# Designs tried in a protein design chat: VH-VL binders against o27280. Part 124

Target 1, 266 residues: o27280
Amino acid sequence: MDSMNVPEVLEIKRIVEESESVKTFIFSWDFRREVRPGQFVMVWDFRDEKPMSVSLIDPVRSEIGISIRRVGEFTDRVHGLSEGDLLGIRGPYGRGFELMGRDILLVGGGIGMAPLAALADEATARGMRVDALVAARTADELLFLDRLEAAGVNISTCTDDGSCGFKGFAHERLLTLEENHDMAAVCGPEPMMFQVMRILDERDVPAQLSLERYMKCAVGICGQCCLDDTGFRVCAEGPVFWSQELSRVREFGRYRRDPAGRRVPW
Short names: E, the ipSAE of ESMFold2; O, the ipSAE of OpenDDE; V2, 0.75 times the mean of E and O plus 0.25 times the DockQ between their complexes.

## First folded at step 4 (VH-VL)

Design k33 (framework fv_acasunlimab; at its last look DockQ between E and O 0.01; V2 from the best seeds 0.00; counts 0 for: pae E 16.6 > 2, placed apart)
Fold by OpenDDE, look of step 4:
Structure k33 (fold): chain C 266 residues (1-266), chain A 118 residues (1-118), chain B 108 residues (1-108)
Amino acid sequence: as target 1 above (266 residues)
Amino acid sequence: EVQLLEPGGGLVQPGGSLRLSCEASGFTFSRYWMSWVRQAPGKGLEWVSGISSGGSSTFYADSVRGRFTISRDSSKNTLFLQMSSLRAEDTAVYYCAKSYIGRAFDIWGQGTLVTVSS
Amino acid sequence: SYVLTQPPSVSVAPGQTARITCGGNNIGSESVHWYQQKPGQAPVLVVYEDSDRPSGLPERFSGSNSGNTATLTISRVEAGDEADYYCQVYDSSSDHYVFGGGTKLTVL
């Protein structure tokens, strides 16, 4: 398989409104091309291209889902599309999550729940016990709760404003949970992930974290998604990293680079 | 220095029992999954058993399930393998192995020989 | 159970490149790890996560994985590289670590 793939033009089969700001776009998928939770695809609207996590992997229905949060011009255009409209999809790319053990903790914030929802499906299908800590700013921004519940996931929620579940941040809620798991998977705002990772490390829980960075080529060539000091390319060596790998990444939880390459704080 | 020490091997009769130990040093023992891997004389590597970092989950190869028990003591930085109902085919060098990132083993003990013979 | 297949032996002249294959059903979707074992010694991790190299290992060791075949490549082979090499994956469906049968690398 060529790493420099041309986008395949696909028809939007269905659109699921997850929240006011998040939609899941469902496409028919040829599963001869395997996709793993934690991997991403490049979505092309024939004007611009952005990396998006796969949030649904359904080999039975031969479908994948891509959850997109409305945050800018590109996503505004995409959110304006209807079923039957076309998008370009290339990928999947990157390193996905790896499963180990019998029980797993998922910690997700906002749209970060997208890849974790896919991981939850895989984990439960494999007979794992899955606990999910789902975080959002407000109750109406909590994602995939019904889907996770239907899959048999044990859900704990937290919201910044206390409108649902624990009032506070994910790492604060995590501190109130005493149970240790065989492993953890984390995805969300980087400050959240940073704090969650610290707690998991202190508890000796192996953890994988999915990073988000500006990326252009998705194939490890352009270097736009390189992490300082390590040379890790989020699109190639990631986006999923083990906590041991991220411990070497000085910028993690502290800053990122914008499209111009400038350091911007979280 | 990162090290795994494996005392406890020896000769045992078929049907007998033996307990292996592996003492870890040079790393945070409690943070890592641990495994036992064995190698019969002149043969390849065979995974035997694994245990999660917290010790709450244990895993076994089909060949040893019901006969072997893996455990760990974090206070002593020690991994154990209790073997019972030993068979001749269990004869092997038994290695203690530390998990690295992912599902690989980065540190191995020097191994201890277990011989099951009448 | 998941099965990994390796050639029993590979021979290479000093200075040449050795390639050791590891076959498995859709192994390209798995993370493959490689170990070197010299006679009378414990295995040593030489490649992990398909292509990553542990600290201290020479750049001569590299790995790739796609389709149904993972490959360990040893460039500029030295006499000291003569050893048995094992590929390994973790099968999360069965919670088993799976090793290949091993490949004896002979340096001629």
Scores: ipSAE 0.680, ipTM 0.874, lowest interface PAE 1.0, mean pLDDT 94
Fold by ESMFold2, look of step 4:
Parts: structure tokens; C-alpha cells; sequence
Structure k33 (fold): chain C 266 residues (1-266), chain A 118 residues (1-118), chain B 108 residues (1-108)
């Protein structure tokens, strides 16, 4: 395929512990390979390869950051690495977020806040006003709060268990917040994104949502990341979609597919 | 140095008007919601008015709605409170305050005294 | 409208733990913030979002919020902690900020 399909072996330059379960791995990056917020990379640990969102894009220091939540064997192995250890990285892939207007709302659930943190940096650098709703199950899983504050983002928080901020779900907190935004960017658990999208549509706020799906090739040829009803490939036509594009997708918020193509609940 | 500075208090008669200002420095003013909070002599804190970072949304306590107008000028890093139809019960120290995580107030001015008396 | 209730005063010996309460109907569902105010001075944020400390505040200041009561806890109290303390929430139903009536902490 093209040269972006061959993993480049990179040294872990710095590790930031974002929470008990999330670390950000920082690498030197040659920005002749452009990276946009909302794009993803495939991370290779020399045994397996998984898609990960870019959370830091710093052309001045020639660095990118990739935030990884520990959820299984692959991510356990990666979390066990130290500065100076090696990982393979290929990409970036996919369609990133597009900024419009002067006021943006970010709605992030859990690790979904990672690509939104990168977007927040770009939005504030462009002079936009940025509000962020940061959601998690518990206080210790609220991500990037200090970084967002340092960038000048107005933060609202919510936790399922009420250990920090609003007790409840992100869409419930959203109903209590100001409605005056030119656009929104949403990333997190798909059921959360579905409920948030409905509220934003009722408010006539243009929204872009970042989807997760099983990926194998990351360049759109294997079909494993396709959405029912549309044939959209998350790795090629997404992962970021406008809400209007997703309104044609019946599976969104309702189910996902395993590697054998079977429908399974979220 | 992060600070809020409120010049412009003073003595006014009942029914009079006064405009308060608050100059911000050391942070990006246009990114944050701002509020006015007052404290009558010997009394507790009372939120008066708030304004969104872009100025498109304004909010008022019931005690001042229709009499006070909050505004901001991001080119001058300045928050304003236009006070009209002043009453004796408006006598207070008026603080300018910057929003913080969860709608807290992390930076406060030193306050300016407004006295409404004949 | 939403009301926050604080005791008018609390007394504590130096080196002991002070607890200042803030009562409200279902306040455990709100984000509660705490301010210290010394005579003639502006308020200073000491706890936000129920339990988080601003940079530069000692670990002696902590908070909790559950049910109908939020609590500011000051461990190893020093004479310099003597001040008025206010709790505060944002009431999204009215778009208003609400302060408690204040608690005077006296260090004996």
C-alpha cells in the first residue's frame, strides 16, 4: 500500500500518568506527516496492533501524544513499558474534526476526551471560546482537567457515581448547560454519544462525533470497520462523522459487531 | 501576575446610577465566565450577576434584575456592571470574580465599596 | 429558590480538626466549592468540586459531599485558619450562584 502502512519504530520519549488506567505516551514526530485532531494511529507492540487516538499534537516540540486506557492484554503490555522502550506506529489515519465558528462545545466520556484535548488546543490557538463537558464513571477517571484549564477551556464535569461534579450521565448534565455554541465535538461511549447527539440536534447545534469500531487494516480495504446501512468505513470515511451522516446509521447507539460479523450489544 | 482590579466605587444617592469596572491581567480574559459578587457590611456573600466568556449570555440575581446590566470588553480585558435605580440595600463591597472548574470562583478582586445614602 | 445552610460559628483547638458543614436538599448531587475570607480581605477559594484543592493550598484542607451535607475539613488547625468560610453551588435550574450564610471559625 503506501508508506504510511509500514509501522515506524519510535522510542517512547515521555510517559504521563493521566489516571490509574490511562497513560499518555509521547513520541518525537516528523510533522511532514501531518496530524489533525480526531485522526488515529495504529500502535504495534511487536505482537499485536490496535488503533489509538492522538491526544497531543505539538509541532513546536515535534511531538505527538497517544493516550491508552488499560483494558486488556495488549494495553497491559504497553502500560508496562518505560521511557526509552520502543513501539511501532503507523498513520495517521481517518478524517479529523473540522472547526467552525467562534464557540465550540466538547463532550467527552472517559478516554474519548483524548482526541478532544488535542482539538481544544487547536481551537484555543485559533482564538475560539471552548467549553468542555468531561465525563467519567468516577472522579479518578476524569481526564485532562489540568491541561484543559491551562489552555483556558471552561470545564464542566460529571461522574456516574457523583464522586466529582454533577452526579449522572453526560447527556443529563448537558441539559443543564448553556445552549449557545456554534458547533460541538463529541467522543466517548457510543450510547452516551447517541443521547448527546439527540440533544444537540434538538438545539440545532452542528455536531461531529467520533466513532470506535473494530479495525484491522486501517486504510479501508478489509471492511471490518464498516457501519451498517451506509457502508461507511470508520477508518476511511471517519472516525469523525457529522451528526447528519450518522442519522442514516441504524446501528449507531444500538449495537456493534464482533470480528465474525455478529451483532452484539454495547 | 494574575489579578482583578476594581476602580470606580463611591457614594451615590438613592435612585442614582454608577458604573463599576474590573480590569483583568495575567490570564486570557476572553476565555472565562465572569461574575460580580457583593457583600453588604457585616453580611455574607451574595452573587449579583454573571456573563459568559463570549458575552452572549447574561445572568442576574432577582434582587438586581432590570436595574443592573453586566457587560464585557475583551479588547480591554474589562468587565462592567452598570447599576441603575440604586437603593440603600445595594450598599456593599462589590467583587469581580473569575469562573473556575465547576462554576467556582478562583480569582477575586479586592472589591470596591458602593454606598447608597442621602 | 435553592438555599445553603451553614452553622454561624465553629470553635476548635489548635492542632485539632475543624469540620464546617453546608446543608442543602440533595446537595450531594451538586458541585460544592468553599471559600475562606479573613477580615477586610477578598474571599479565597480553598476547595472546589467538593474535594479538590487549588494549587498552593495545603493538604490540611479537604472536603466531602454526600446526601444533604457537604463538609469542609481542616486538619491540624493553625491560628491562621481563623476566618469566615462560605460554601457555594451553581443552581442550574435558575442559572444562579448560591452562597451559604457563612461560618466563623474560631481557633481557641
Amino acid sequence: as target 1 above (266 residues)
Amino acid sequence: EVQLLEPGGGLVQPGGSLRLSCEASGFTFSRYWMSWVRQAPGKGLEWVSGISSGGSSTFYADSVRGRFTISRDSSKNTLFLQMSSLRAEDTAVYYCAKSYIGRAFDIWGQGTLVTVSS
Amino acid sequence: SYVLTQPPSVSVAPGQTARITCGGNNIGSESVHWYQQKPGQAPVLVVYEDSDRPSGLPERFSGSNSGNTATLTISRVEAGDEADYYCQVYDSSSDHYVFGGGTKLTVL
Scores: ipSAE 0.005, ipTM 0.408, lowest interface PAE 16.6, mean pLDDT 84
ESMFold2 (binder alone), look of step 4: mean pLDDT 93; pTM 0.954

## First folded at step 6 (VH-VL)

Design A1 (framework fv_libevitug)
Fold by ESMFold2-Fast, scan of step 6:
Structure A1 (fold): chain C 266 residues (1-266), chain A 123 residues (1-123), chain B 110 residues (1-110)
Amino acid sequence: as target 1 above (266 residues)
Amino acid sequence: QVQLQQSGPGLVKPSQTLSLTCAISGDSVSSDSAAWNWIRQSPSRGLEWLGRTYYTSKWYNDYAVSVKSRITINPDTSKNQFSLQLNSVTPEDTAVYYCAREYPGDYYGMDVWGQGTLVTVSS
Amino acid sequence: QSVLTQPPSASGTPGQRVTISCSGSSSNIGDYYVYWYQQLPGTAPKLLIYGNDQRPSGVPDRFSGSKSGTSASLAITGLQAEDEADYYCQSYDSSLSGYVFGGGTKLTVL
């Protein structure tokens, strides 16, 4: 019954350059078809297929956007494409974010802002107050600031080098923020997410966290996308998890697994 | 805040054209953020979506296959309303007719409905 | 004939949990959002759930939606007398190129 297993060949309608290393590829998308912030699609360049988070959902324009960071051969090839070129898309896959309450904190690191940008659009459309903490190594690696500002989001930035906003890490900046929130959504490097989760737990703020690293598994491929202590399959049960679910996972934020299943520190 | 008010005749003879109007307040019929629908409800067929009209860069209409050959939905920007015309009616077209807004903020759910108009097709 | 299948009736007592099912196929619920509407006697339908599981402002959290494969469910917890109404599911159907509704479920609060 899984009609999502066959890629649709779609034309690249528009490309937005988010930074020197990140582009958002925009495709026509039937506004009636399900797609939720926090879900991902498989992108096929007719040689290789890779999972990518949905970063834009625009039902008025009937468009979906996928933000891709240039990090290897596949993404380098995709970055070489132009408007009018074709890509295969299948999905969406995975569990999306759930919204609750009146105000939400988004904490994103690097490309982790991609699924959070789509969530920000939905939250603001629903009348929620949205605060976003956008973190990166340097100012030129901060993503989606113009889009978040246009959506009416209250933005805080931090960079490791202090080139924009607070000088330091996301969790250090979060400690200086006094406002409480009904919920939070977090996406970025696991060490960042772990530290942010602990602060939010202390403040009794329920948080959802997106585990991006395991999305390389296709839906139904078990093993490589399992979390150690609970056996969760990220592509089937995630990539979005509540903080209470992740608090039981010993490896979260402390180490990762290589292809052979061996522990590798962050 | 947004309200839809329906008007039109409640009795139509077989083979004639059914004509209803839906007046919009609190939003614009040409708003890029909305689509405007006609839905009917009868004991025999339940709730049936009939079609919609909406504006992006130009006007578009979508119609249900079951009525596509007989139906026209027309926006009127000057009066801020949209209408339904259903040709060659039969007793099977007897129903309560509703207009409704699809709202993108609600994943195109029908968030505002008119009061409904009972239309009886009988000689 | 309705394209989406709902039980014609459901019942419960105050405080109980009641669920109403909506069954479809890959051409509708399988690929498209599900919506739920509440219709009180003599009134127009009211949007109760959109996007499978989202609530519009003003809808109590006693109402929740869920979707799995080609089926969807509306759950009402803490059932109240005021919940007595007809409930309709709705989706889009690609084979019909249009929106489709379930046949409706009459909920009686005993």
Scores: ipSAE 0.049, ipTM 0.590, lowest interface PAE 5.9, mean pLDDT 85

Design A10 (framework fv_libevitug)
Fold by ESMFold2-Fast, scan of step 6:
Structure A10 (fold): chain C 266 residues (1-266), chain A 123 residues (1-123), chain B 110 residues (1-110)
Amino acid sequence: as target 1 above (266 residues)
Amino acid sequence: QVQLQQSGPGLVKPSQTLSLTCAISGDSVSSDSAAWNWIRQSPSRGLEWLGRTYYTSKWYNDYAVSVKSRITINPDTSKNQFSLQLNSVTPEDTAVYYCAREYPGDYYGMDVWGQGTLVTVSS
Amino acid sequence: QSVLTQPPSASGTPGQRVTISCSGSSSNIGSYYVYWYQQLPGTAPKLLIYGNDERPSGVPDRFSGSKSGTSASLAITGLQAEDEADYYCQSYDSSLSGYVFGGGTKLTVL
């Protein structure tokens, strides 16, 4: 009967439309209860529950935010809600990011910018210099640019189609940027994270990467979150991993599992 | 600068009500994001949080389970103070009592404390 | 009596590093922020650390906090005679629905 494992019914205090497909839902939060960038919560609409990364942590306003992309039936229902409506929130769960040094590089793709936006807030509050590489397929899918700018973050953008910033992939843009970071944090599609990790390893920059795709079993209830050769479970040991941990995983960046448990290319 | 000044009797007889006040200067008792706490300290039990009062759109109270049946913490906006009443005291309630502010919000801890009041419960 | 466990005493000499531990459980430190207070004889406690590892304005950077799992620690570097005091950790406990304190550590500067 740990209160952290029981859903608390919370009122949606505010909704921020981040893009056509992404909304941030903001709730009052009891900040006696620890929450860290990189952690996630289970969001319950009284029918289904899904894991969602915490994207805003604001102890001054006593608020947390949860950013949700429209990708299926559950997220469609949640996107149909209004301020004043209720959702169940359980958690937080998982390992958060660790901060060290004086400067940090954030590399985010699509909705992967959600946990990195929370991390950017914490890093800037601690006086760190923050550089963010924000990547998406198109300009409309770049997330949190206004929020990062307001926080004093140095922003670089890239889009696959060239509609904003550098035309190309995150790792291609990273090759044109300075190398002087004490650490990095990376979140986005797994193939992107793999390429970014290799560049950061060559630059001897310690990196943490968030594997949000495996959050489905938030309380470690099943083995579906297990990584290939290492025996890691994202729910128990993640979702945030150091790059040296992921370098030992043969599937990282190359393969995923289908519903039958078979290896398939990304 | 915010200051908290405590007042109240230093001696209370068993079975009576212990009553203390904490006067606030440099802040408002109804300030949004502030919470106003009572803590006591004794050699036998150490530091014990007793409860708090705070205002957002209305007044709220939180009380420690150990004293909940006997305790009341009340704000007074006209005097810019808050009080502690602890009913049916026993010698085990003998302690130094402190008031303290949390601000802004729950994250930042108890940043300002009163001077403390030694209350002895004795016949 | 104390829900959070601290060593009753610690000691060091001027200029040394001293660490004070605070041990709890999943219902408190494992899920909730940790705070540290310094109490000089005859005075009220003073906030040293909030939010696990943050310092209020006016607290020197030789004081630092950390938290791992269900335990926290306060580190004092460059120990000075005026650091001789009692130190208390604090967290919230969900089983008790209230704030809880450690038993305190008396730091002696030798």
Scores: ipSAE 0.501, ipTM 0.791, lowest interface PAE 2.9, mean pLDDT 88

Design A11 (framework fv_libevitug; at its last look DockQ between E and O 0.69; V2 from the best seeds 0.00; counts 0 for: pae E 2.4 > 2)
Fold by ESMFold2-Fast, scan of step 6:
Structure A11 (fold): chain C 266 residues (1-266), chain A 123 residues (1-123), chain B 110 residues (1-110)
Amino acid sequence: as target 1 above (266 residues)
Amino acid sequence: QVQLQQSGPGLVKPSQTLSLTCAISGDSVSSDSAAWNWIRQSPSRGLEWLGRTYYTSKWYNDYAVSVKSRITINPDTSKNQFSLQLNSVTPEDTAVYYCAREYPGDYYGMDVWGQGTLVTVSS
Amino acid sequence: QSVLTQPPSASGTPGQRVTISCSGSSSNIGSYYVYWYQQLPGTAPKLLIYGNDRRPSGVPDRFSGSKSGTSASLAITGLQAEDEADYYCQSYDSSLSGYVFGGGTKLTVL
């Protein structure tokens, strides 16, 4: 059998309101089944199915969490649900993050902190030192700060408007931070990730980057996916990629493709 | 600290019911997050998981497909033990039988095992 | 026979590194955590590795687990005479709705 292709109908055990636009939905999980930070599940509301990153992995409580930002019809419907309501969940899917070394850097933008929060929990449970750079447009959009602090993570913040921490973009803040990491994990808007990757490459820090737009490809829903001149099978190997893989891709951080396959700038 | 002590007959005739018990000390059979397993080991089949029982809001059982029609695993909260009943035994059921705990939850594996009981099925 | 495939035997000399493989499919190792057990002659199996690569308290760090795709490995570095035992991998199988074990590997210390 393929990896958990059939949706399982699960009860929403608890809902955590992360911000005005983000909620974490918590479900009981069978921890015989492997789930890794950086993986995603397909969430089915009995009308539409959408990929969502796993943001909480708690084997002691036997719970997973899925953080969902309200951005359209599907997510509006899911945000209207209550504890005790049912959702279909299948997965997990995709390549998760790999932990290596003793000191790691997390760089997250907006909802991109969701998979990184799960990674922070695993890294700290393994005794690693974790530094997190949490970036957003405004202070109200910074996510998971209390959870990261509770886990013992060293937190730096930046906001575009300067309402919390450094005033500026994640890559500008990164230039002012320590260079003593064995690896990095990055998740957020693609232009942010591209600029962060360049700095980490200059520092010889191996980085893993999570690309939300390729989550559907990992389960085969969108058909064949190739990244520009590489011929790389993104649907088989995403959503997490090493910086070495992405540095060989012309389109990363520069353009995307519309439904007709035409190049569209970010 | 936590110990599992097995008891039951070492000889069973074909067609009869094999009955074993696993007494628990240092933990409760109804402990939340614990699951209580039976595994057997034979030269022909190696290690073979038979089933488990566990409590959340109510009691649940999971059984291996190969024995599902013949097997019952029962908790006994008053005696703090759980049992294996295997009906209609044949010589192929000859094996060393182990009880084992999973705790806390499914992630951590079978952390405590009983001593094992050799059961021979012969006339 | 076994749903999970292990080599029937492995050997090494004291101080050497030995690896034991465990191969499965997408219905088991590809989707579920892998566990390793050590069984000394005449004793019950003892949990050696859980969650693919985690050690219970009391297990020396010379034992390590790893998993890639549908295969897992147990590595023993600095091999000692006391490591001579049978080693079993375990996972869950969704097509069987139950736990499955490998056939076991007899490790001989030469």
Scores: ipSAE 0.672, ipTM 0.832, lowest interface PAE 1.4, mean pLDDT 88
Fold by OpenDDE, look of step 7:
Structure A11 (fold): chain C 266 residues (1-266), chain A 123 residues (1-123), chain B 110 residues (1-110)
Amino acid sequence: as target 1 above (266 residues)
Amino acid sequence: QVQLQQSGPGLVKPSQTLSLTCAISGDSVSSDSAAWNWIRQSPSRGLEWLGRTYYTSKWYNDYAVSVKSRITINPDTSKNQFSLQLNSVTPEDTAVYYCAREYPGDYYGMDVWGQGTLVTVSS
Amino acid sequence: QSVLTQPPSASGTPGQRVTISCSGSSSNIGSYYVYWYQQLPGTAPKLLIYGNDRRPSGVPDRFSGSKSGTSASLAITGLQAEDEADYYCQSYDSSLSGYVFGGGTKLTVL
């Protein structure tokens, strides 16, 4: 049995309150073990297990961070935890982001900024120029702004209600931005990602997008996260996909399957 | 600049204990950011990691399975050095032994090496 | 035998591109970072690549590392005479609970 598939019981080292609904849980990490932005871990609270993206990778402090949005029973329990409490972590899993070129555009919506924040850190550390379009419903839901700014990221914000930055959706804001990026990384609500991908494709900007699907095993066995027609497993072949790959996925931006296997529209 | 200076005998008799010391300059053996390793190299076995010692709120040791029963790596904070002891040596333990610092930087790697010490096990 | 597999030798002419492969398994390269070392004759190994594809200060950009699945590769562009050396890949192996090295590749510049 691969050791990476055994949950490790880890102590929550620190908790960062990112917003009213999002917390980042920080753990000690053995950095002999590879972890890449865009990968996810399975978080186990000893009752249930959920996939969560890695949002912080800090080899200097030997720490990783997992940002979790409060959206249900599992996340409610996790949000009730304190520093010093224990969680089970197994992974990381999945395909992470690849960096290429010198100029990168990040487009994130809501909690989708979690993996992109980690990517931003790596990109800036490599000397890349990073532009980030950070989208949320309201100003108070914009994530990681201070962190991104501190890293030297050029930030553009947009909110549905106009409470901060551009009033509108990410793809609308994107249409107003200059076309000067070597690649893009996108993560957020799938309808947003769908629209953003179309714009990027029209601009001939290579793009990677991180998908969210129901995942159970995280190792490509159970098939719960399998995408229709293609057979792509989000946990194995993803969650990060190139736009060319997603162009083959008809369900992308349209629907997903719920835990019962039913098609659920976005 | 961090430097590692090795010392110890180059000849050891079979069944005796191989002992080497690695003196550190420019860094601390108890630095939370470093691990201190012993590696050996021989024509028959190539490069072989033997073990490491490091401090993270307390001292830890990791040893290779192949030598775990015979090896001891000890830090000496007073002298800012760490040592290797390998018990019950045989001719198979003949090799060039290296100490090396493993430093996190952006990612861990053995970025500083000692000059190496040839240790021959012979009667 | 070494846990990580390298070709025993490689060669190239000055100015050429040479690649050295390093093959492992899910318990090592597949899960852990890969490092590369250059060893000149009579000297200690020198860290050449860390974190799969990162160069320490002082290492020319003609050296590059990559990793895919359970395999890693060191690429040398613009091969120079001074590049003649032994090259070793290194990773961590969870099944052995220790660092593992490749068998080394002797690079000859023709």
Scores: ipSAE 0.674, ipTM 0.879, lowest interface PAE 0.8, mean pLDDT 93
Fold by ESMFold2, look of step 7:
Structure A11 (fold): chain C 266 residues (1-266), chain A 123 residues (1-123), chain B 110 residues (1-110)
Amino acid sequence: as target 1 above (266 residues)
Amino acid sequence: QVQLQQSGPGLVKPSQTLSLTCAISGDSVSSDSAAWNWIRQSPSRGLEWLGRTYYTSKWYNDYAVSVKSRITINPDTSKNQFSLQLNSVTPEDTAVYYCAREYPGDYYGMDVWGQGTLVTVSS
Amino acid sequence: QSVLTQPPSASGTPGQRVTISCSGSSSNIGSYYVYWYQQLPGTAPKLLIYGNDRRPSGVPDRFSGSKSGTSASLAITGLQAEDEADYYCQSYDSSLSGYVFGGGTKLTVL
């Protein structure tokens, strides 16, 4: 059996409190295994298993970090864990971000900044110029600002309530940023990503967007992560898609599906 | 300037034990960022990884399946060295043996190599 | 035979571009990083490429690595006489729980 498809039980080495609702769980990781920003792992708490994006890739310390927002029963249980406690991890899975050119724009909403923080680290290590638009509801929900600044990323912020930076949505802030980039990477609430994608397409900026869907197998067999109209599997053909792939998908930005397959508004 | 200096006999009789040492200058064998490897090379087999030793919170060893029953790699922190012991050798173990540092961590590859030691297994 | 397959030889003239392939499987190159080593005559191997496509300090930018699926490639542009050497790819193999090397490619500069 392929050891990458069976959960490995790992000890939580360190926990970083990113905000009131977000923690980063850090594990030792075998960096002979390839890990790319935008890939995900399945996190198993011995009762349930959920996909989580990799937010930290640190080969020097042999550490990987997984950022988790408290939003429900599974994430409540995981947030209750301490250093030394165990979690099952399998993966990584999926298609990660591809870097191109010398100037990249990151647009992240809420926890969507997690995979983009890992991408920012890789991009700066490769000598790229990185601009990041970091969005949240409030100032204290803006994630990874200190880390991004330390990496030399040029940060713009927006908050729904105006408590930090531009008051409004990420796509509204993007309209006020008149910059040319070689590419963009986008991750956050799907309605936000849809609006951001439309602006980037009009500007002829190649964009890659990271999607979330319900997953069970994570290797493309069960079909639970499929997108309407295309048959794309988020766990196999994604989670990172080019904007041109997503422009053909009617469900993108309009609704999502629960574990039973029912349409649910965003 | 990290340097690895190998020593040990170049001729070993069949069924005996091959023993080599690798002395480290410019780094510590107990560095928690490095792993210390043995690799051998022969015309018929090319490069073959044998195993490594490394320290994080304790000492670990990883050995290649092909030699796992016969190999031991030991660190010596007082002399800042690490050794290779290969038991029950046959002529098929004739090769140039290299030590190498893997640093920092195992993502970055083997960045420093010893000069190599030809070991011949023959009566 | 070597777990990773390389052509036994390659050749080129000064100034040309040469590529060296390395073929593996899902248990190695397909899931694990690829490394390349250069071995000049009479010397130990020297790291050329790590992490599929990264160059250590001091390695000229005419050396580049790439990976697609279960196959990797080393490209050398602006070929120079000093590039005449043996070249080895390396990865980790999960089924063997260890590092694996290609059989090596002897590059001749004509």
Scores: ipSAE 0.485, ipTM 0.789, lowest interface PAE 2.4, mean pLDDT 88
ESMFold2 (binder alone), look of step 7: mean pLDDT 93; pTM 0.949

